# Ledger of designs, part 15: VH-VL binders against q9nrl2r1430to1533

Target 1, 104 residues: q9nrl2r1430to1533
Amino acid sequence: GGVHELSAFEQLVVELVRHDDSWPFLKLVSKIQVPDYYDIIKKPIALNIIREKVNKCEYKLASEFIDDIELMFSNCFEYNPRNTSEAKAGTRLQAFFHIQAQKL
Key: E = the ipSAE of ESMFold2; O = the ipSAE of OpenDDE; V2 = 0.75 times the mean of E and O plus 0.25 times the DockQ between their complexes.

## First folded at step 1 (VH-VL)

Design i1l (framework fv_iluzanebart)
Fold by OpenDDE, second read of step 2:
Structure i1l (fold): chain C 104 residues (1-104), chain A 125 residues (1-125), chain B 107 residues (1-107)
Amino acid sequence: as target 1 above (104 residues)
Amino acid sequence: EVQLVQSGAEVKKPGESLKISCKGSGYSFTSYWIGWVRQMPGKGLEWMGIIYPGDSDTRYSPSFQGQVTISADKSISTAYLQWSSLKASDTAMYFCARTYSDYGKLGEPYYMDVWGQGTLVTVSS
Amino acid sequence: EIVMTQSPATLSVSPGERATLSCRASQSVSSNLAWFQQKPGQAPRLLIYGASTRATGIPARFSGSGSGTEFTLTISSLQPEDFAVYYCQQYNNYPLTFGQGTKVDIK
């Protein structure tokens, strides 16, 4: 590969990934570990997928990027009860994202 | 262009250790699983295991659990398959393959879309 | 583990003919089924994923169908370069498993 200048999207993804509460979101949920997940969640997404889309320049608008990130959180809250570690992490990470997204 | 380039052919004796490599390029190495597949001479494909380089999450086929070690060095976009003590029955072609995941698709694992060229391992006295 | 069974073991067809390959799973794998083509001395090549989606660059003559436990790979009009071994693979459950392969050779 070549050297690429970090875009705003790339930088934000990096920040999200490095966040302590990113662990539920780094990759797609395992069907093996969570057998019913994909019966409930119809549009699964994770930070590794979003990162790849960014790398491939698939986002033409900031709104598209934001929509994917919001979908990621929406999926988390749809599947996980509020008192779960995943939901709590998601709540904190989403708050962080909303602050950072203002820079886009 | 997405590529996986594997290390060269190996000729070994029983009891020797071996570590072969699979280097990815043209994509985010840490964002996709890397699987290993064995193909003994004249035989079919056998799934050995898979690793997610981003966090080193590793899963083995029961048939290969304890027989091999799958690892990755994400700093150089390389996955490894290694034996501590080779057997003659380990003689085979070994392939690595990227396992793709995408928006709206099943998460773990997805399909093997890009394959290395294979590494031939020959173990004989 | 989920056992994948392909049939027939060998399929002899003439160029231009239709080839139909079957793959059966011992239990449902939903649509998490891939087809691969392998030629002698080469790495496998992904043909179909998600049971019915052609991979990038795969000719339209290749098509996949099925869900659950029964799957089919169809080559509508066999070309000389299509003579090879074809494998199905489920990625619905660990461990991932391949069928034993179907060899498509020239009649």
Scores: ipSAE 0.013, ipTM 0.690, lowest interface PAE 7.9, mean pLDDT 91
Fold by ESMFold2-Fast, scan of step 1:
Structure i1l (fold): chain C 104 residues (1-104), chain A 125 residues (1-125), chain B 107 residues (1-107)
Amino acid sequence: as target 1 above (104 residues)
Amino acid sequence: EVQLVQSGAEVKKPGESLKISCKGSGYSFTSYWIGWVRQMPGKGLEWMGIIYPGDSDTRYSPSFQGQVTISADKSISTAYLQWSSLKASDTAMYFCARTYSDYGKLGEPYYMDVWGQGTLVTVSS
Amino acid sequence: EIVMTQSPATLSVSPGERATLSCRASQSVSSNLAWFQQKPGQAPRLLIYGASTRATGIPARFSGSGSGTEFTLTISSLQPEDFAVYYCQQYNNYPLTFGQGTKVDIK
């Protein structure tokens, strides 16, 4: 709880955003540009949405924050075939997240 | 404090090039869209286009596509609006504004929440 | 593009009175509508988004309502600092479009 948890979430999101492999996750996928995405992915999410939720104190538990980050990676692997640059970026960024999340 | 600070007023002649700037501070610059809005003297607001600085995804109003270029340099948290050849009809106040994007809009820009102070561009000979 | 039409063009009110401003969209914009205030020589200021949600720091006297094609901004007890031009804006469809503005003047 409290100020320490909120500071830790913000630091972690900033580190994820700055990571070289964050590019598929920075913002939501456009329905205009990728029309079939939202037929497959029912709970879209991205780092900018998660950061906004952190800033508005919407996460009451660390597990809720972790669940949103994991949902983001799950969506990536569900939509993108294993051999794509998106899936490879997601795999590396998820590994980085798991190491950083040990500090929460 | 979240703020957008724009470059100063410009006085130009028709045919000249121009690039004006909008610098963000107090927030994650790469996590929000930056939009540009024109206000002709004594007229209302017109949306020109928008950029996501994290990946430089840029979208234009049809009326401004090919007339201006929107770009961003995330290393200095600055967005730009550029003309290759100004016309007298470009005389206006130009505002930049931070634009929110969320789940319900499916990756499209939503509303503008923080605005720059504006850059007055006067084009006359 | 979606055309936004505001009425009245000019509204003359005395301090302490209620002001009611209307905004109509040429087709449904759901609740994806924002209201902005602009004072002479200043940038626009976000008042309301999502048709009815007040932006942070906006006084309770400002309220928004409506959905689809008909929207209203109400200022319940107009203060001297509220004399300004007010714009509605839809963000349901590209391109994003603004109304022509309603000027709120002192009587």
Scores: ipSAE 0.012, ipTM 0.657, lowest interface PAE 9.0, mean pLDDT 88

Design i2 (framework fv_iluzanebart)
Fold by ESMFold2-Fast, scan of step 1:
Structure i2 (fold): chain C 104 residues (1-104), chain A 121 residues (1-121), chain B 107 residues (1-107)
Amino acid sequence: as target 1 above (104 residues)
Amino acid sequence: EVQLVQSGAEVKKPGESLKISCKGSGYSFTDYWIGWVRQMPGKGLEWMGIIYPGDSDTRYSPSFQGQVTISADKSISTAYLQWSSLKASDTAMYFCARHDYYDSSGYFDYWGQGTLVTVSS
Amino acid sequence: EIVMTQSPATLSVSPGERATLSCRASQSVSSYLAWFQQKPGQAPRLLIYDASTRATGIPARFSGSGSGTEFTLTISSLQPEDFAVYYCQQYDSYPYTFGQGTKVDIK
């Protein structure tokens, strides 16, 4: 309730962050750890950035929020080969997201 | 309001162990890296290492690898810097600072007030 | 490691004058360069990141420019509260490195 009640977008981001398969998505990929990532991925995004955008009321439409989450997964599958732990985590978390997003 | 609050000044003898702390508040602690920076008396800033509390990923500067341990306890939103055996050359001000990785930048946006560590016999 | 060199070591300026501080990297850091202000007894304060983006709450008189290896911090009309040490930091490559600092002192 009130000023302490989570918005629908904030609630969904919290659910994604708390999921066991969120580990590849919690923060932006480090340039120090993965130097070639930003040569391949031109629109990087992560759950911490999406959560900040939700908190700043930057999403005016549910489609804008969904597009950023889908961009996050698209980046994962573009950079990471299909059989990696990152890609497998992304596949499972994306399926979870699609189920939860039906409520938006 | 984002704040990083560090533990108080320490006066120690060579060979003693020490663990200093940095408590974050006003933001999601697990969504940001915490870095440690040393400043020796009258000298400039030296990056020591960083930790991401959300997945326990820790990276050290080569100069500090094996010299200190960086850790975090996300249940109390606190990062730590630890020495197993202090040396006189560890006398310095130690700062913690938060990293923002928006667009892979890694810059320090908020800083703790610093912890002065004095090691003398 | 990337070596950051700041010049001059000390800059003596009168209030109201323009101050220009330089930072050079031993190899390209693209735009992954931040500027910090430190006053005696205080923690560093972020002024500029990504070479030219002002941090929240930083006055418009502070501006950053440059890319690659050559960077500049400009204070367009120096105020009494601006007398401090200024550090540049690169975050392009491991390990992160700081310049040695430029002290801006009252003339």
Scores: ipSAE 0.005, ipTM 0.566, lowest interface PAE 12.4, mean pLDDT 87

Design i2a (framework fv_iluzanebart)
Fold by ESMFold2-Fast, scan of step 1:
Structure i2a (fold): chain C 104 residues (1-104), chain A 121 residues (1-121), chain B 107 residues (1-107)
Amino acid sequence: as target 1 above (104 residues)
Amino acid sequence: EVQLVQSGAEVKKPGESLKISCKGSGYSFTDYWIGWVRQMPGKGLEWMGIIYPGDSDTRYSPSFQGQVTISADKSISTAYLQWSSLKASDTAMYFCARLDYGDYYYGMDVWGQGTLVTVSS
Amino acid sequence: EIVMTQSPATLSVSPGERATLSCRASQSVSSYLAWFQQKPGQAPRLLIYDASTRATGIPARFSGSGSGTEFTLTISSLQPEDFAVYYCQQYDSYPYTFGQGTKVDIK
């Protein structure tokens, strides 16, 4: 067989999705589940949306990709109090991201 | 093609249990919420609740909390609506629908054909 | 919960005429409003979301407008296949709520 080449952004998103702490970030926060979320968070984003943007070649610079990932973490910390499971997962996943992003 | 196919009509007696199904095909089942909607004979639409099959995150409308159970089996791309003890007032058409949000809620873009549940003595 | 009220309950229109349907929310839902069409014996079909965005495959004769508490669905030139019941639904606040429906009948 052949070898499929993955973009650096796609590889990193896959690693984030597979991380144990990705559960708060896999999908866009539901307005049904958390109705006040969209009153507080004006630029919602999640890993599924970021992955779609990567696949559509919407990121022209590594900084644009990094900005969207950082927005995701920023939204998490803005909405969720520091001592919540969501905020703790976000802290650990963000640290993992910063290590992996060194190659971008 | 993207489809939701529901189980067939049911005729039950009060007090009996029932589980109806909604099977998705043609899309990534775990990436979309599935909602359940009730329509009583000659009446409008009522929101019952939703489930995200990827992690079974489930939310009920207050009027249906404790009345029904919503569940999903992602291995067979199927969502379920279940009653432990049916009442005559549960007689209705039940629809499932796929929700997709993107940047905006354009949900309930794909609907099942409906399951007619008749509960009578 | 947010109560959605539709008017009129029944609208009688001849083919080729314009139909205007109203939907009012008991409190602001911003633009988080969808319109659905339901024909006898069929599942509802999404027409409009975000108050004014037409769903994929929906003919241009269908248009939505409004924000806050007052919303309108307009069918600019009613076709025979458009005779149906139309529902509005808010998705600003949980639980999501539907209006009682407007039946569009042939005159």
Scores: ipSAE 0.006, ipTM 0.569, lowest interface PAE 9.5, mean pLDDT 85

Design i2b (framework fv_iluzanebart)
Fold by OpenDDE, second read of step 2:
Structure i2b (fold): chain C 104 residues (1-104), chain A 121 residues (1-121), chain B 107 residues (1-107)
Amino acid sequence: as target 1 above (104 residues)
Amino acid sequence: EVQLVQSGAEVKKPGESLKISCKGSGYSFTDYWIGWVRQMPGKGLEWMGIIYPGDSDTRYSPSFQGQVTISADKSISTAYLQWSSLKASDTAMYFCARHPLYDDYSYFDYWGQGTLVTVSS
Amino acid sequence: EIVMTQSPATLSVSPGERATLSCRASQSVSSYLAWFQQKPGQAPRLLIYDASTRATGIPARFSGSGSGTEFTLTISSLQPEDFAVYYCQQYDSYPYTFGQGTKVDIK
């Protein structure tokens, strides 16, 4: 890494990470803890990966960034039933994201 | 440039406590797992455990579970390995090393220089 | 735990010659296998990950192959700086485990 100016993407990722409901999304799901996860979820992603992509300037369009964030939530809802803590956290965090994304 | 810098060599006696450190720089410390590897004199590498500084998720080898404590202070990008009561058999070189960004089932891509711990009466 | 067994314990090779190191897992580790090089007084250095992917900055003479339970590290033409101990490590299942190492020394 290196020192660079904070972008809108960077700021949004920071806000997502700091959100109380970010805990299911901070890093990829553990293969050990959830053995069948990667049998179901074929495009795994997490906030640490998205942050890395932002830091490396891999997002050229806001839509690309948004797509990855939405994929993250989609994966959560695909794997976790609605009544799980993960799904509930995801629902709240996604709502927060949608509000913040209006600034992009 | 990714760097892991470990604390200096330690000379201790049995029964003493010890906490050694590994400071990461040149990358987002909270986004990568960081682990510890033991190497006793003239022996091979032993995986001890890993920690994710972002949420302090910690995984130990059964051989080291309860024998050591792995922790991290993300505010100063530092991981720790500590003993409450050292034994002579703890004499070894201890390496910290970083996992790639993505998940917990991965390899060590960057290593600290190692910390020599000598425990003798 | 998954036991990683390396062979031979010591491999004596002349400079310029091909070195072949073996690593066997007690059960399948898929392709979650890494190779490390360690020289005296130094930290290990990552050579290969995911069984066959060469790490950044690693010379092309190093290559890894295999999957499941049998893996091979090949040094196509041994250079003076390649004399060292080599370790394999599986990261398929906890606890992650290293092989006991193969020492490559000069014949």
Scores: ipSAE 0.024, ipTM 0.709, lowest interface PAE 5.6, mean pLDDT 92
Fold by ESMFold2-Fast, scan of step 1:
Structure i2b (fold): chain C 104 residues (1-104), chain A 121 residues (1-121), chain B 107 residues (1-107)
Amino acid sequence: as target 1 above (104 residues)
Amino acid sequence: EVQLVQSGAEVKKPGESLKISCKGSGYSFTDYWIGWVRQMPGKGLEWMGIIYPGDSDTRYSPSFQGQVTISADKSISTAYLQWSSLKASDTAMYFCARHPLYDDYSYFDYWGQGTLVTVSS
Amino acid sequence: EIVMTQSPATLSVSPGERATLSCRASQSVSSYLAWFQQKPGQAPRLLIYDASTRATGIPARFSGSGSGTEFTLTISSLQPEDFAVYYCQQYDSYPYTFGQGTKVDIK
């Protein structure tokens, strides 16, 4: 679809960024604060990177956009134990994403 | 085109407060870390701290923790460096600079033109 | 903190000659090292990051090498506009630290 799909991606990213549970996902995990993260997570991504890709029109299909968001959540659950605040925020934000993604 | 535009030169007296600014344009301001670097007259560069405007996460160099406040107003794409009480030893050029998209383990890719702060009686 | 030491403090070179600038870290910074150029009255300009990657728009005569604690910036065939102060910076750990600078001056 083109123009309408890109507008929908921007709207959804803005909604994710504004969500109370977005804090673990706004920017990449710090290499300095969490030095083993990049040894465990091979494809790091965050909402700021996804937003940049949307703004540069780098997503050609909704599936590509959805894959990057799902990768972000997958990385969260792989690195963070289930009972952490990060994993709990990820669970709630992912549920919110699935509801909003129905608009895509 | 990415630009960081800083506020103009300041001449102040010891004990006065000051807030200088750095306005980003040509990119998504909330998605990039902004840092502050001091250069005293005739000296080299000193990192002061960085802020992520999207959530106001701020990291300070230990030498500047408690000496200055770094903040940002994402609604106007502007970062700030503030002193509650200036000292003559604060006389320096102050640069703001952006990290690339990734994170805080990065270099500074774009720099503001600098704000000269002179503190004398 | 990691101390960055640059040498020499001043390097006198004629146009067309090669300049080699050294930067040493007091402990390993892996490849998390950048080089900046600063001309009088101007902001620093990024030249090299990740020890050896040239920044966008930077001429091929600038090259960086090294890892761990020993780093080198090489300027092949110096041009008149290359006379400036050069700084290295590590971003491996907080606080980020800069070297004291090497002034590349005309002979």
Scores: ipSAE 0.346, ipTM 0.818, lowest interface PAE 3.2, mean pLDDT 91

Design i2c (framework fv_iluzanebart)
Fold by ESMFold2-Fast, scan of step 1:
Structure i2c (fold): chain C 104 residues (1-104), chain A 123 residues (1-123), chain B 107 residues (1-107)
Amino acid sequence: as target 1 above (104 residues)
Amino acid sequence: EVQLVQSGAEVKKPGESLKISCKGSGYSFTDYWIGWVRQMPGKGLEWMGIIYPGDSDTRYSPSFQGQVTISADKSISTAYLQWSSLKASDTAMYFCARQYDSSGYYLEYFDYWGQGTLVTVSS
Amino acid sequence: EIVMTQSPATLSVSPGERATLSCRASQSVSSYLAWFQQKPGQAPRLLIYDASTRATGIPARFSGSGSGTEFTLTISSLQPEDFAVYYCQQYDSYPYTFGQGTKVDIK
């Protein structure tokens, strides 16, 4: 089994979305709920935006896709102290991503 | 003086459980990660995983995920590596090592190492 | 995972000679590379981190260089206590990976 018609990038981003630790990364951080986020993070990104870029064929190289995913994790660790639930989720999801990205 | 002191050598049979320890002293235990590294006889070094004792955040090498459990007790400055069921292929020297915490980014190195715990698993 | 390859596997040198050890990464690790020395029956000892920074207490004869995928450890005048196995390790990304080691033995 599995979804064979999806691109490698789309299959990987779908697996990230379905991971238990994806909750901080599914969509852009709310400015209403986290007002200072956009003062600190200058290049916001989330899995929904990355998935849209994959679907529009905006990634020409695997490195471009990997860079956007790594930017997402970098933003998480820049904004959130390591003792937060967000940083812990980001740490586990990044490790999962590194395993899966070896196939790219 | 920074020290990591590991528990003594173990001789076990396949199927047995085992828990080895690494006790830190001479520094703030909760400001550093503790990593575990395996060295099979006559072979090189393999990174197994790492734990932040302050909140028990753990990260494993894919090769060791589900094979071992890493834990820590910050009240006694001790980290642990444990197996539920040992295999002959687990025969190795196991080292613990300290890594500075860079606030969730993994761009840091092991600066101090324990003396190692020799684990021998044979029928 | 990033594969670290060290060469040569064994280096035979005389005391007082220069030893040069190489480490290659399968993809860029920037400067996130460390060198360790291990003597028989002992734990690894940190020599160099961030590719070129000597750890505290490490003699000046040890130096590291390189960035990206190609790295070198140099021992300018080998002493009897320097006969050991040397490992490189990348910490750019998880999982952390080590080279297979270079054994420096006496000629």
Scores: ipSAE 0.000, ipTM 0.568, lowest interface PAE 14.8, mean pLDDT 87

Design i2d (framework fv_iluzanebart; at its last look DockQ between E and O 0.87; V2 from the best seeds 0.00; counts 0 for: pae E 5.4 > 2)
Fold by ESMFold2-Fast, scan of step 1:
Structure i2d (fold): chain C 104 residues (1-104), chain A 122 residues (1-122), chain B 107 residues (1-107)
Amino acid sequence: as target 1 above (104 residues)
Amino acid sequence: EVQLVQSGAEVKKPGESLKISCKGSGYSFTDYWIGWVRQMPGKGLEWMGIIYPGDSDTRYSPSFQGQVTISADKSISTAYLQWSSLKASDTAMYFCARGYYDTSGLPYFDYWGQGTLVTVSS
Amino acid sequence: EIVMTQSPATLSVSPGERATLSCRASQSVSSYLAWFQQKPGQAPRLLIYDASTRATGIPARFSGSGSGTEFTLTISSLQPEDFAVYYCQQYDSYPYTFGQGTKVDIK
């Protein structure tokens, strides 16, 4: 059970990382590059952190994995105005995620 | 286990080009930063720059900007430090180190390579 | 750039004694400070990050404290393998900067 579920989470994270719209989500936003980010976003997360949690078997339920991915998109939309390239990439990648997550 | 293995010692003349390597193993190479640190003989540590192999995002110390190029090849889990034209003052031990995030998105160096000694003399 | 200053340059202590090493930043680095140990001919080893968090596998006798501009590394009951050079490093701002090092030597 757990090994099967980890394989599914890893496959989905790999698909997200390889997607053209993953660039805002590959790694945590640096406070050096974006000084006000951590004043606004209190629970930062990115695909590399989620992938590490998958590899360390930290997700016990599919809902926990889905919650972390949704948090990542929520942070994007909270920080970035709708008309930004980040928000547009997030919208497209989130739609892709919803389709793929139906397999979980 | 996490391991960073660097290329062997180099002896070069001023004006020559050089590219040294740092190969990561035991972890997902593209998910962690790689930094480069210089240590001149008998001196302390100097941060040169850092690269995220997953997207090639690279940041340099102003002292090293234009003096060196940092790059990475994801297909072989290897980061590089290169000089187009070496100077005698480049004689030093060069370390690579893996950068791991705290919650602020700022990487700190948790694992280090063994170092590459570069000697530049006439 | 942020200048990191370590003191003393050399600290002479006997095995079993407490060693206290200081690191000062020229401006606030919040808690974005790491401590490294380096032995002759070896690469640096991470001891402490986020000013006070001990890295995996590091003995409990190593502790870090401080925030802003003043930081301390403490080694309680110094062991023979602890004689080395210790560096502090800020990762609050680019460029990252190291202190010049404190050599912990046998008395």
Scores: ipSAE 0.254, ipTM 0.806, lowest interface PAE 3.6, mean pLDDT 91
Fold by ESMFold2, look of step 5:
Structure i2d (fold): chain C 104 residues (1-104), chain A 122 residues (1-122), chain B 107 residues (1-107)
Amino acid sequence: as target 1 above (104 residues)
Amino acid sequence: EVQLVQSGAEVKKPGESLKISCKGSGYSFTDYWIGWVRQMPGKGLEWMGIIYPGDSDTRYSPSFQGQVTISADKSISTAYLQWSSLKASDTAMYFCARGYYDTSGLPYFDYWGQGTLVTVSS
Amino acid sequence: EIVMTQSPATLSVSPGERATLSCRASQSVSSYLAWFQQKPGQAPRLLIYDASTRATGIPARFSGSGSGTEFTLTISSLQPEDFAVYYCQQYDSYPYTFGQGTKVDIK
């Protein structure tokens, strides 16, 4: 997108990182601590990577940015049972994201 | 430009404490790992551990667990390596390095600080 | 702990010649292997990550290959600035161990 859209993506990522429920999403899941994660999740993504892509102007369309954010949540729900702390945090952060994304 | 600037050389006595620093700039400090690597005089590189400043997730090599403390102050974009009681065997060059991800969540070092020489002698 | 073994310990090569450096892991590290160059009095410099991907700004004469337990760094035409110590490092499992280094000297 344009300069306005890139600033909006940056602001939205900052808001997601600041949210209390961002802790499962700040960085990629460790293969060492979660050995089977990458057997199940084939398109891993996290907030630090999304922020870097925003900073490097890698998103051409708002839909590309939204797709990465939604992929992040989809990975969380695919790997984690719905009653886990990770999945509950994902549900709450995704709801927050949808509210903030109204600006896009 | 990504830069890691380390604190200056230190000359200490055994039993003294020391905290050396590594300041990151030119990137989002809290979004990348910072690692510490020791190089004893005339020897190779030894991985000491890493910290993720965004959440303070810290991992140590077993050889260094309990021997040093790795920490970060994200408000000033600075990581630290700390000894509570130095030994002569701590004499070495210490590097910090930024950990960048591959897509498997495993960081490799892409940018390095200039090194801090620590000399511990009685 | 995964032991990384580099060979040879010292490699004597004339400028313009091809240099081949080997790194062996004591167990599979998949492709999670990096190569570094270090000159005396300097910090290490990343050359290759993920076994075969050149880092930004690294000349095309440097290439990496291998997977599992056997890895190779190749310098296709050695330049005067390439005489240094080279380290491999695995980042598959903690601790992220380095090899002991290969010194590339002028022949």
Scores: ipSAE 0.151, ipTM 0.785, lowest interface PAE 5.4, mean pLDDT 91
Fold by OpenDDE, second read of step 2:
Structure i2d (fold): chain C 104 residues (1-104), chain A 122 residues (1-122), chain B 107 residues (1-107)
Amino acid sequence: as target 1 above (104 residues)
Amino acid sequence: EVQLVQSGAEVKKPGESLKISCKGSGYSFTDYWIGWVRQMPGKGLEWMGIIYPGDSDTRYSPSFQGQVTISADKSISTAYLQWSSLKASDTAMYFCARGYYDTSGLPYFDYWGQGTLVTVSS
Amino acid sequence: EIVMTQSPATLSVSPGERATLSCRASQSVSSYLAWFQQKPGQAPRLLIYDASTRATGIPARFSGSGSGTEFTLTISSLQPEDFAVYYCQQYDSYPYTFGQGTKVDIK
């Protein structure tokens, strides 16, 4: 492949990944570790998946990209109680995302 | 093009330490698992463990837990398999492989390195 | 751990014939089952994942079927380049485990 300049989506994903609260979102939840996860969450997604979609230029609109990121957070809050570390991290990361997304 | 390139063949003596490498290219190294698989001479494949370079999440087979160390340096897209003290029984071919996610968060190995032959003998 | 058992140990087939390889799991692995091909001196090559999905670049003559505990790899018409050892592998549970392999050789 060739070398390309990072798009706005690529850069935002990089920033999300580097955030201290990204740890619940870096990769898909493993059903080995969380056996009932996929019984509850029907549209799983994570930052690595979103980055792959960005790299493959699958997002034609910023809204599509934003929808996937919001889905990621929605899944987190649907599965994790509010007092969990995952939910707390998600809350902070989502707030960060909302600020950064205004630049798109 | 996705590629995994492993370090060269090793000839060692029992008791020596060893660290072999697997360098990924053509994809985002931090976003996929890397697995290690042993194949002793004339034998089948044995899953040793996996690591997710993005957060260093590492899982070992019980048979290899404490026997080897799996690590990764994401800054150079490289995964490692190392021994602190080799045994003759460690003589084998060692493969690294990329773990690609399915929709259930379970990686399957879609790309493989060429293998590193490790020979341990007195 | 989940034990994967392949049969037969060796399958002798003539070019152009159908080859059927079996893989059994000691407990259900759902559809989280992969098939690999390995030729002498080479790394394994992914053929099938998720029990029945062909990997990219894999010829249509390779097909996988099954779920739960019983799986089958079928080579509809064996080509000269298909003589090799085939492994099944479950990725439903840690540790991942391979079958002992089936050697497909020329009859």
Scores: ipSAE 0.808, ipTM 0.931, lowest interface PAE 0.6, mean pLDDT 96
ESMFold2 (binder alone), look of step 5: mean pLDDT 93; pTM 0.948
OpenDDE, look of step 5: ipSAE 0.712; ipTM 0.916

